# VH-VL binders against q8ssq3r676to911: the designs that were tried, part 38

Target 1, 236 residues: q8ssq3r676to911
Amino acid sequence: SPQDIAKQLTLIEFKLFQSVKMKELYHKSWTISKSKFENSPNIMSLITMSNKIANWVATEVVTTPHPKKRVEVLKRFISVAEHCKKINNFNTLMEVISGLSNSAVSRLKETWKSLPTRYVNSFNSLQNFLKTDENWKSYRQTLKTKETPCLPYLGLFLQDINFIEDGNSNLSSENDWVNFKKMNLLTSVFTEIQYFQRHPYFSFSTHQNIQTYFEKDIVILPEKELYAFSKFIESP
Short names: E, the ipSAE of ESMFold2; O, the ipSAE of OpenDDE; V2, 0.75 times the mean of E and O plus 0.25 times the DockQ between their complexes.

## First folded at step 19 (VH-VL; framework fv_acasunlimab)

Design w4 (at its last look DockQ between E and O 0.66; V2 from the best seeds 0.00; counts 0 for: pae O 6.1 > 2)
Fold by ESMFold2, look of step 19:
Structure w4 (fold): chain C 236 residues (1-236), chain A 124 residues (1-124), chain B 108 residues (1-108)
Amino acid sequence: as target 1 above (236 residues)
Amino acid sequence: EVQLLEPGGGLVQPGGSLRLSCEASGFTFRSYGMHWVRQAPGKGLEWVSVISYSGSHKFYADSVRGRFTISRDSSKNTLFLQMSSLRAEDTAVYYCAKEGYQRLYGDYYYMDVWGQGTLVTVSS
Amino acid sequence: SYVLTQPPSVSVAPGQTARITCGGNNIGSEYVHWYQQKPGQAPVLVVYDDSDRPSGLPERFSGSNSGNTATLTISRVEAGDEADYYCQVWDSYSNHVVFGGGTKLTVL
C-alpha cells in the first residue's frame, strides 16, 4: 500500500539520517567533489538514496506503457507523498515530488489530464507546501512546531550551512564578533539536526518484503533512457 | 523543447547600467538553477553568476561582484542580470544557461541548455 | 583561484581520433564537463560528470578524468566537429564555475 511504502521508506531514510555525524558538515566537506564520499559518508549515503528514490519514481511512471495503468502509478505516488507529509517525513516527500516533476514525467500531458481531480488537488497542495518562495516559508513554519518523530528535508539544512559559511565571508570582518556569530549560527543548525535525530519512528515496524525490494530490486534508468521511454509512451 | 531567449543587450556608456533578461520555456523553470556566462570578442567563456532554483543562493565571479545582481521571477519564467558600473571589459556576448539534471543535490555542476546570447557593448 | 589549462589548438585528420586535454591540480577529484562551440553559435554540452553523454550526442564523443588531466576524446572525427572545446568544473571552495581557456579543433 501507499501507507506501507511511505512508512518503510521512512524507516530506511531515518536510519541513514540518524547516522549523520556533525563533523561530516564541517567546512562544507560534503561539497568537496570526490573526497566527499570519504569525509562525509553518511551525508553522501542520504544524498545517494534521495537521488535514487526520485529517479525510481520517474522510472516507474515512464516504464508503464498502458495509459490507464500509468495513471494508477501517478495516483499511487501521490498517495505515498500524502502519507509522507502526514507522518512528517519531508525528506521522502521531496524525493517523490521531485520524481513526479521530472521532465520525462511532467511532459506526459495526456496522462496528467486523466488524473482525477482529488489527486490533482493533492499534488498541487503538496507542491505549494514545498514551494521555495520567501525562503521556504511554508515548510519552515511547519518545522518550527518541532513535532516528532520527523524526518526533515536534508537539503535545506545543507543550504543553510552553505549560506552561513559563504554568505558571512562575503560580508565578513576578520574580528572575533563576526566569527562568534558565524559559529552560533552553525551550532543552531547542528542542534536542530540532532534534535530530530533523537526521536525515531518507534511505532513503525519493518515489512521484510518491502525493505528487500528497496534494497535490491528497484529499477533506476539513466536520464537519457527516462526521456526516451517518455517519448515512446506519449509521442510529441 | 527547452528554450532560453535573451532579448535586449545594446550599447552602454562606461559607468552606465543595463538589465538583461532571459525568457525560459519548455521546462519547469522553478526547479533549476540558472547561470549567466559571457564571452568577450575573440576570447573564451567566462562565468558570471548563478542563482539557485529557489533564489535563496546567489554566487558571482570576482570580476562582477558588487556591480551585477542576478535574480529570477518564476511567475514569468524569467532570469535577470542587473548590471551597474559597467566598464569596457564588460563588453561581451552574454548567455543565460540552465543547470542540467533536476537532482535534489548537485544541480550547480554544469549547464545543459544555453541561450543564443546577446551582445553588450560598453564604450564611450 | 582554480585554473584549468587547455592546449590552444589540436589538429587531426578526418576519420582519426582527437584528444583534447584539460589540466588542473588534482582535477581527477572534480567532475569535469565539456562544451562544444561552433563559430557564431552558443556552446553545446557534449560531456558531463567526466564521461557521461547528453541525450542525442554521438557515441564517438567520450571523456575520462584522472590525476591531473581530464580528456575529451572524439573518435572518427568529421569536418562538422571543427569547433572550440571548453572544459569546466565547479569549484566548491570558491563557489565559482571555472572554464578552461578553450581548444580549437581543426580537421585537416
Scores: ipSAE 0.103, ipTM 0.635, lowest interface PAE 4.3, mean pLDDT 86
Fold by OpenDDE, look of step 19:
Structure w4 (fold): chain C 236 residues (1-236), chain A 124 residues (1-124), chain B 108 residues (1-108)
Amino acid sequence: as target 1 above (236 residues)
Amino acid sequence: EVQLLEPGGGLVQPGGSLRLSCEASGFTFRSYGMHWVRQAPGKGLEWVSVISYSGSHKFYADSVRGRFTISRDSSKNTLFLQMSSLRAEDTAVYYCAKEGYQRLYGDYYYMDVWGQGTLVTVSS
Amino acid sequence: SYVLTQPPSVSVAPGQTARITCGGNNIGSEYVHWYQQKPGQAPVLVVYDDSDRPSGLPERFSGSNSGNTATLTISRVEAGDEADYYCQVWDSYSNHVVFGGGTKLTVL
């Protein structure tokens, strides 16, 4: 069920999230092309998983040739996204919405037209929730009100850290001493991450078959092939 | 098919301002970082600026920092480059270019598709 | 600033193999990308992430990167391969895209 998918992905990704060490966030180590996996292995694991799931969502849609079945796939993923939001898993929510927003999926106009209005509205609402307007204002406001368990969207934390790193020197402009302002900004982000890491989703049970599916059975198409498949199943 | 169209080029006097646009189609615009790259007549490629998929991060070449501003409007699938305090050395064909990966975290920077470019001439 | 160095020109006879180098300090630790530009045209990506090739591009185009040198290799060169070639990296220290100076490939 969509709920099961949401729960199992939550367990998988929260474990990855919880494994992230603060040292992996130092010096933008996750951004270094060929050393990021070594220096920020847990961050990269979560990022890899996130991209994998987003692509998987798109893959599932464009590899469903039957129009009616394809609509059902859309319904399923929208439902997954709804459940993700409900259980405060915004990381997976972002992945699912990203996948559904892939150009290979969004171009399927007939498929989307066949989607019941309630699902369309739900999808639009979720997209709106994750909009980047005013620096993710809607999402940030919501996140501030959430208690654990919660899996926040990691990407925004990384973006914030990068912003702090790039916008502030390590040394004070007044003297060559440590820039405490920068340190405080970074610390505040780290503290927030650690806050969300404290409480896992203990109420969720592991469904091994579903987890195994995501680990071993998932099929992901290259992005270039996604579009080709999309054109194949629904002509322009 | 991915397509990038760059209107807005033209002749401008030194010290003047010009706003370039790049209209994107054929891909999920909001999911990709976008670049501006320019090429002076008979010269090599020079990177100008990049904006992240979300618009939260902007980087500029030293040669244009403080004078140029990159921005985007996802609702219009349009990339912008606001140029001010233009100099003769800013004369070039300006290309908009799409980032290669649609990754959620945008960790690679290369351009897989380029527009045809628009000529900007700064001359008195 | 990070600097990429390319030879200004490379000449090759048809059917032979052209190699265009891109030098940079510890460039092997970075991903290198290559673009082809023909006269009056926009650049076209020919190799990305050191050695990956975009769809539709001939297998004749390949790339490698190690140490201080990245190399674009074009096998069985054709007249149509005559163009300028640019290497490019992302410099994470300066947050800049950096291009090489370009290499003009002449097919004799």
Scores: ipSAE 0.023, ipTM 0.588, lowest interface PAE 6.1, mean pLDDT 92
ESMFold2 (binder alone), look of step 19: mean pLDDT 91; pTM 0.948

Design w5 (at its last look DockQ between E and O 0.01; V2 from the best seeds 0.00; counts 0 for: pae E 7.2 > 2, placed apart)
Fold by OpenDDE, look of step 19:
Structure w5 (fold): chain C 236 residues (1-236), chain A 124 residues (1-124), chain B 108 residues (1-108)
Amino acid sequence: as target 1 above (236 residues)
Amino acid sequence: EVQLLEPGGGLVQPGGSLRLSCEASGFTFSSYGMHWVRQAPGKGLEWVSVISYSGSNKFYADSVRGRFTISRDSSKNTLFLQMSSLRAEDTAVYYCAKEGYQDLYGDYYYMDVWGQGTLVTVSS
Amino acid sequence: SYVLTQPPSVSVAPGQTARITCGGNNIGSEYVHWYQQKPGQAPVLVVYDDSDRPSGLPERFSGSNSGNTATLTISRVEAGDEADYYCQVWDSYSNHVVFGGGTKLTVL
């Protein structure tokens, strides 16, 4: 079920999230092409998983040639996204929404037109929740409640860290001493990450078949093939 | 060969309880949703309940909601229907049925294999 | 709740074609499935997903679905086809399986 998918992805991705060490966040190490996998292995694992799931979502949609079935696939993933939000898994939520927002999927106008209004509204609501307007205001407000368990969207933490790093010198302009303001900002982000890492989803049980599927069986199409399939199933 | 056996029917008084069982074989039980469908004597088919492959999702007909509970035991390949507060109108042959479509998503489509059914009679 | 409407009975001569209809509001947007039930027996799936046929079923059985009507078609009807036929959908709005009232097919 959509709920089962949401729960199992939560378990998978939370483990990845929980494995992230603060040292991986130092010096923007995850952004360095030649060393990011060495210096930030857990961050990279989570990013890789996120990209995989987003692409998987898009793959599932565009490889469903029957129009009725394809609409059902949309309904399913929107439901998965709803469940993700309900259980405060915003990382997987973002992945699913990203997949559904992929150009290969969004161009399927007839498919989307066939989607019942309830699902359209749900999808729009979820997109609105993740909108970047006013610096992710809605999402940040929700995260600020610090309700647990919660899997936050890691991408935004990384963005915030990058912003802090780029916007502040390591040394104070006054005396060439350590910029404590910058350090406090970074520490604040790290503390928040660590807080969410401390509260796993204990109530969720592992469904081995689903875990195995995501580990070994998911099919991911290259971006160019996604679009090709999309054009094939629904002509421009 | 896919097989569904329902041995748990019988006679019960109004207000009583009864637990039906459906033993499945010949397929990966944990991969399919399962349904209960009943048929009153001389009447049509009436859907009762469905449980997803994982057991996470359960849905009931309005006529039985709050009184019937569907469950499953994957270790025993068995589907259950716990019936309580039974009424005369619950008298029917109860069929367990396997969903035809297997996936990870738990869609509820159709029933491709049915048991032979078990008679439940609610009478004073 | 979603309602499926079937004629109570349909009669056909041997060798002819029987058509059993299942009416529902915008039923063409849903997948319709059909079951055959002979007296004293459990239902048997004969058509699923509007027009797909289970393995082992003869090609005489076919289905279609569009607009507000789904149709089960049985060509070259045989005496053995005499049975009750039920259409069925999954209503995703209410999360219910919905059956039609059933149609008694009589082979004359």
Scores: ipSAE 0.152, ipTM 0.704, lowest interface PAE 2.6, mean pLDDT 93
Fold by ESMFold2, look of step 19:
Structure w5 (fold): chain C 236 residues (1-236), chain A 124 residues (1-124), chain B 108 residues (1-108)
Amino acid sequence: as target 1 above (236 residues)
Amino acid sequence: EVQLLEPGGGLVQPGGSLRLSCEASGFTFSSYGMHWVRQAPGKGLEWVSVISYSGSNKFYADSVRGRFTISRDSSKNTLFLQMSSLRAEDTAVYYCAKEGYQDLYGDYYYMDVWGQGTLVTVSS
Amino acid sequence: SYVLTQPPSVSVAPGQTARITCGGNNIGSEYVHWYQQKPGQAPVLVVYDDSDRPSGLPERFSGSNSGNTATLTISRVEAGDEADYYCQVWDSYSNHVVFGGGTKLTVL
């Protein structure tokens, strides 16, 4: 079921999120070319999983050649996204919305036109929640409530850290007040991450066959193949 | 299928301003970072600016910082470059370019699709 | 502040192999991308992430990157390969794209 998929992805991704150490975020280390896997291993595991899930969503759509079944795949993923939002899993929500927004999927005009209005409205509402306008205003207002358990969108934390690092100098004696302000801003972001890490989804139970599927049996296509399949199932 | 189209540039006097646009099609514009790259006549490529997929992060080459502003309008699939305080050294063909990966995490590593470019001439 | 250095030109006979270098301090720790630009045209990506080939591009184009040197290799060079070639990295510390100065490949 969509609810079960959302809960199991939440358990998988929250475990990765909970493993993140703040030292992995120092000096933009997760952005450093080939050393990032050694210096930011848990951040990189979460990023890798996120890209995998987004790709999986796109793959499932474009590898479903029967039009009616393909619409059901869309409905299923929109329902997964709905449940992710309801359980405050904004990271998986972003992954699923990103997968449905992949060019290989979004170009399927006839498939999207066949989607019932209820699902179109839900998809649009979820996109509006994640809308980047006014610096992610809607999403940030929701996070300010501090409701837990919650799996926040990791990418926005990383964006904020990059902004703080780039907008301020590294700590030095030449500009101690600026470096003090920078350190306080970074500490505030780190504290927020740690706050959410401390409140696991205790009420969710593992569903082993779903967990095994995502660990070992998931089918993902290279990005270039996604578009080729998409053109085959709905010609230009 | 993936297409970037820059409407024509222009001739501008030193100290003047010009706004470039780049219209995108054939991909999910809001999922990719976008770049401006310029090339002076007979010279090499010079990166100008990048904007993240969300529009929240903007970075500039030192040569244009403070004078140029990159922006995007995802509802219109359009990338912009607002240029001000133009100098003769800004004379170049300006290309828009799309990042090669869909990137939830701001990956700005390479550009897989480029526009045809538009000429900006700064002279009297 | 990161600098990429390319030779200004390379000449090669048809059917031979061209090698275009891109020098940078510890460039082997970066992912290097390569673009081809023919006169009057926009650049085209020919190699990314050191050695990966974009779909639809000839396998005659390949790349390597280790130590202080990345290399674009064009085997069985054809007259149509005559172009300018640029290497590129993303410098995450400065948040800048850095291009090499470009190499003009001349097919004799």
Scores: ipSAE 0.015, ipTM 0.602, lowest interface PAE 7.2, mean pLDDT 86
ESMFold2 (binder alone), look of step 19: mean pLDDT 91; pTM 0.943

Design w6 (at its last look DockQ between E and O 0.67; V2 from the best seeds 0.00; counts 0 for: pae O 6.7 > 2)
Fold by ESMFold2, look of step 19:
Structure w6 (fold): chain C 236 residues (1-236), chain A 124 residues (1-124), chain B 108 residues (1-108)
Amino acid sequence: as target 1 above (236 residues)
Amino acid sequence: EVQLLEPGGGLVQPGGSLRLSCEASGFTFSSYGMHWVRQAPGKGLEWVSVISYSGSHKFYADSVRGRFTISRDSSKNTLFLQMSSLRAEDTAVYYCAKEGYQNLYGDYYYMDVWGQGTLVTVSS
Amino acid sequence: SYVLTQPPSVSVAPGQTARITCGGNNIGSEYVHWYQQKPGQAPVLVVYDDSDRPSGLPERFSGSNSGNTATLTISRVEAGDEADYYCQVWDSYSNHVVFGGGTKLTVL
């Protein structure tokens, strides 16, 4: 079921999110070539998981050759995304929306045309919520309510930290006032991450068969194969 | 097959403007960062710019900062480079290139697939 | 700004091994990528992440990276390997891609 999938992914990804230590964010360490897996292991685990889930969504669509069944796959993932937003799991929401927005999926015009209007409107609404317009205005306003439990989109925290660090790298000589402002901005981001980490989804219970599926049985395709399958099931 | 297709280049007068485009196919455009790299006649490769998968981060070589703007349109699978205040030293073949890693964060910057390039000539 | 230094040219007889170096301060702490560019053509990735090969590239193309030197090695060189070769890193300090100056491989 969509509800069960959303809850189980939330439990899996929140555990990774909760494991992130603020030391992993120091000095943009998750961006540094050979040391990032050693210095930012939990961030890298989340990034790896996020890419896997987004790819899984795209894979499930393009490997469903029957048009009516493929439309049902779209409906199910849109329902998963709706539930993710309802339970404040914005990280998994972003993954599912990104998977459905994959070029191999979005190009399936006949499949999307067959999707009932209610689901098209829901998908568009979710995309609008995640739009980057005015520095992610809609998403940031929702996050400001501080509703918990919540699994925020990790990528935006990382982008904010990168912006704060890069904003000072253009100066020829760093001074104490610039360094003080940078530290205050970074501390605000760290405090927000820690706030959300402290409020787990205690009311959700694990379904071990679903957990095992995501750990061992998930099928993902390389990007080139995704496009090849997409062209096969709907030619140009 | 992954393909990056650039239109033919152009002749532009000094101080002029030109917009380059690069159409992508065969991969999930919205999941990868994209680069522009140029090569002056008889010279080596010079990196110009990169844009993150979402378009939220853009970086530029110092030689073009303030004059060039990188952008992308995921609905059209197209990368752009808006060039302004062009100089003779901007004369080069301009390549678009795709980052090699698929991920939502796009934090590695190497190029696994390149376009065939388009010549930009700045002269009167 | 980070600088990568390559010899301008390397000459090798057919069937021999070519080694093209890329020098940089502590380059061993960076992932190094290598591109081949034949005359009149776009660059093509031949090695990434120091030593990994793109699909379809023969095993005779290999790479290594330690200390201050990365090396592209082409064993059993063929006439078709004649090209310019560029090394490249991502410099996270400056947020710039950096290329070496290029090495012209001549097959005698």
Scores: ipSAE 0.089, ipTM 0.610, lowest interface PAE 5.9, mean pLDDT 86
Fold by OpenDDE, look of step 19:
Structure w6 (fold): chain C 236 residues (1-236), chain A 124 residues (1-124), chain B 108 residues (1-108)
Amino acid sequence: as target 1 above (236 residues)
Amino acid sequence: EVQLLEPGGGLVQPGGSLRLSCEASGFTFSSYGMHWVRQAPGKGLEWVSVISYSGSHKFYADSVRGRFTISRDSSKNTLFLQMSSLRAEDTAVYYCAKEGYQNLYGDYYYMDVWGQGTLVTVSS
Amino acid sequence: SYVLTQPPSVSVAPGQTARITCGGNNIGSEYVHWYQQKPGQAPVLVVYDDSDRPSGLPERFSGSNSGNTATLTISRVEAGDEADYYCQVWDSYSNHVVFGGGTKLTVL
């Protein structure tokens, strides 16, 4: 069920999230091409998983040739996204929405037109929630409530850290001493991450078959192939 | 097929302004960083600017910093380069280019697909 | 700023192997990418991440990177390989994309 998928992805990704160490966030180490996997292995694992799931969502849609079945696939993933939001898993929510927003999926106009209005509205609402307008205002307001358990969207934390790193010198312009302002900004982000890491989803049971599916059986198409499949199943 | 179309080039006087556009298709535009690279007549490639997939990070070459502004509109799959205070040395073919790797959290700074370029001529 | 140095020109006879070098301080610690540009055309990626080849490119194109030198190797050179070749890196210290000066490959 969509709920099961949401819960199991939550468990998988929260484990990855929880494994992230603060040292992995130092010096933008996850951005250094040749050393990011060595210096930020858990961050990279979560990023890899996120890309995998987003692509999987798109893959599932464009590899469903039957129009009616394809609509059902859309319904399923929208439902998964709904459940993700309900359980405050915004990382997986972002992945699902990203997948559904993939150009290979979004171009399927007839498929989307066949989607019942309630699902369309739900999808739009979820997209609106994750919109970047005013610096992710809606999402940040929700996150500010500090409701737990919660799996925040790690990408935004990384973005914020990068912004702090790039926008501030390590040394104060006044006396060439340590820039404590910068350090405080970084510490605030780290503290927030650690807060969410402390509260796992204990109420969720592991379904090994579903987790094994995501580990071993998931199919992912390259971006180029996604679009090709999309054009094949629904001509321009 | 990935395609980048670059309208907006033309002739402009020194000190003038020009806005370039790059329309993207055939890929998930919002998932990739985008670059501007220019090439003066008979010269080599010169990087101009990059904008991250989310638009949150922008970097500029020293030669254009403070004068050029890179931006993007995901709803239109369009990349922009607002150029101001144009100089003769800004005369070049301007290419938009797509980063090669899709990443939800970061960018890879190589360009796997290039537009055909648009000529910008700054002359009195 | 980080600087990449390429020879201005390289000449090779058809069927032979061309090697285009790209020098940079500790360039081996960075991923190097290569572009081919023919007259009047946009650049085309031919090698990325030191040695990976985009789909559709012939196996004749290969890359390596170590120490202070990256190298683009074109085996069994054809007349159609005549072009300008540029190496490129991302300089994380300055947050700049850096191109080499370009190398004109002439097929004799």
Scores: ipSAE 0.016, ipTM 0.582, lowest interface PAE 6.7, mean pLDDT 92
ESMFold2 (binder alone), look of step 19: mean pLDDT 91; pTM 0.943

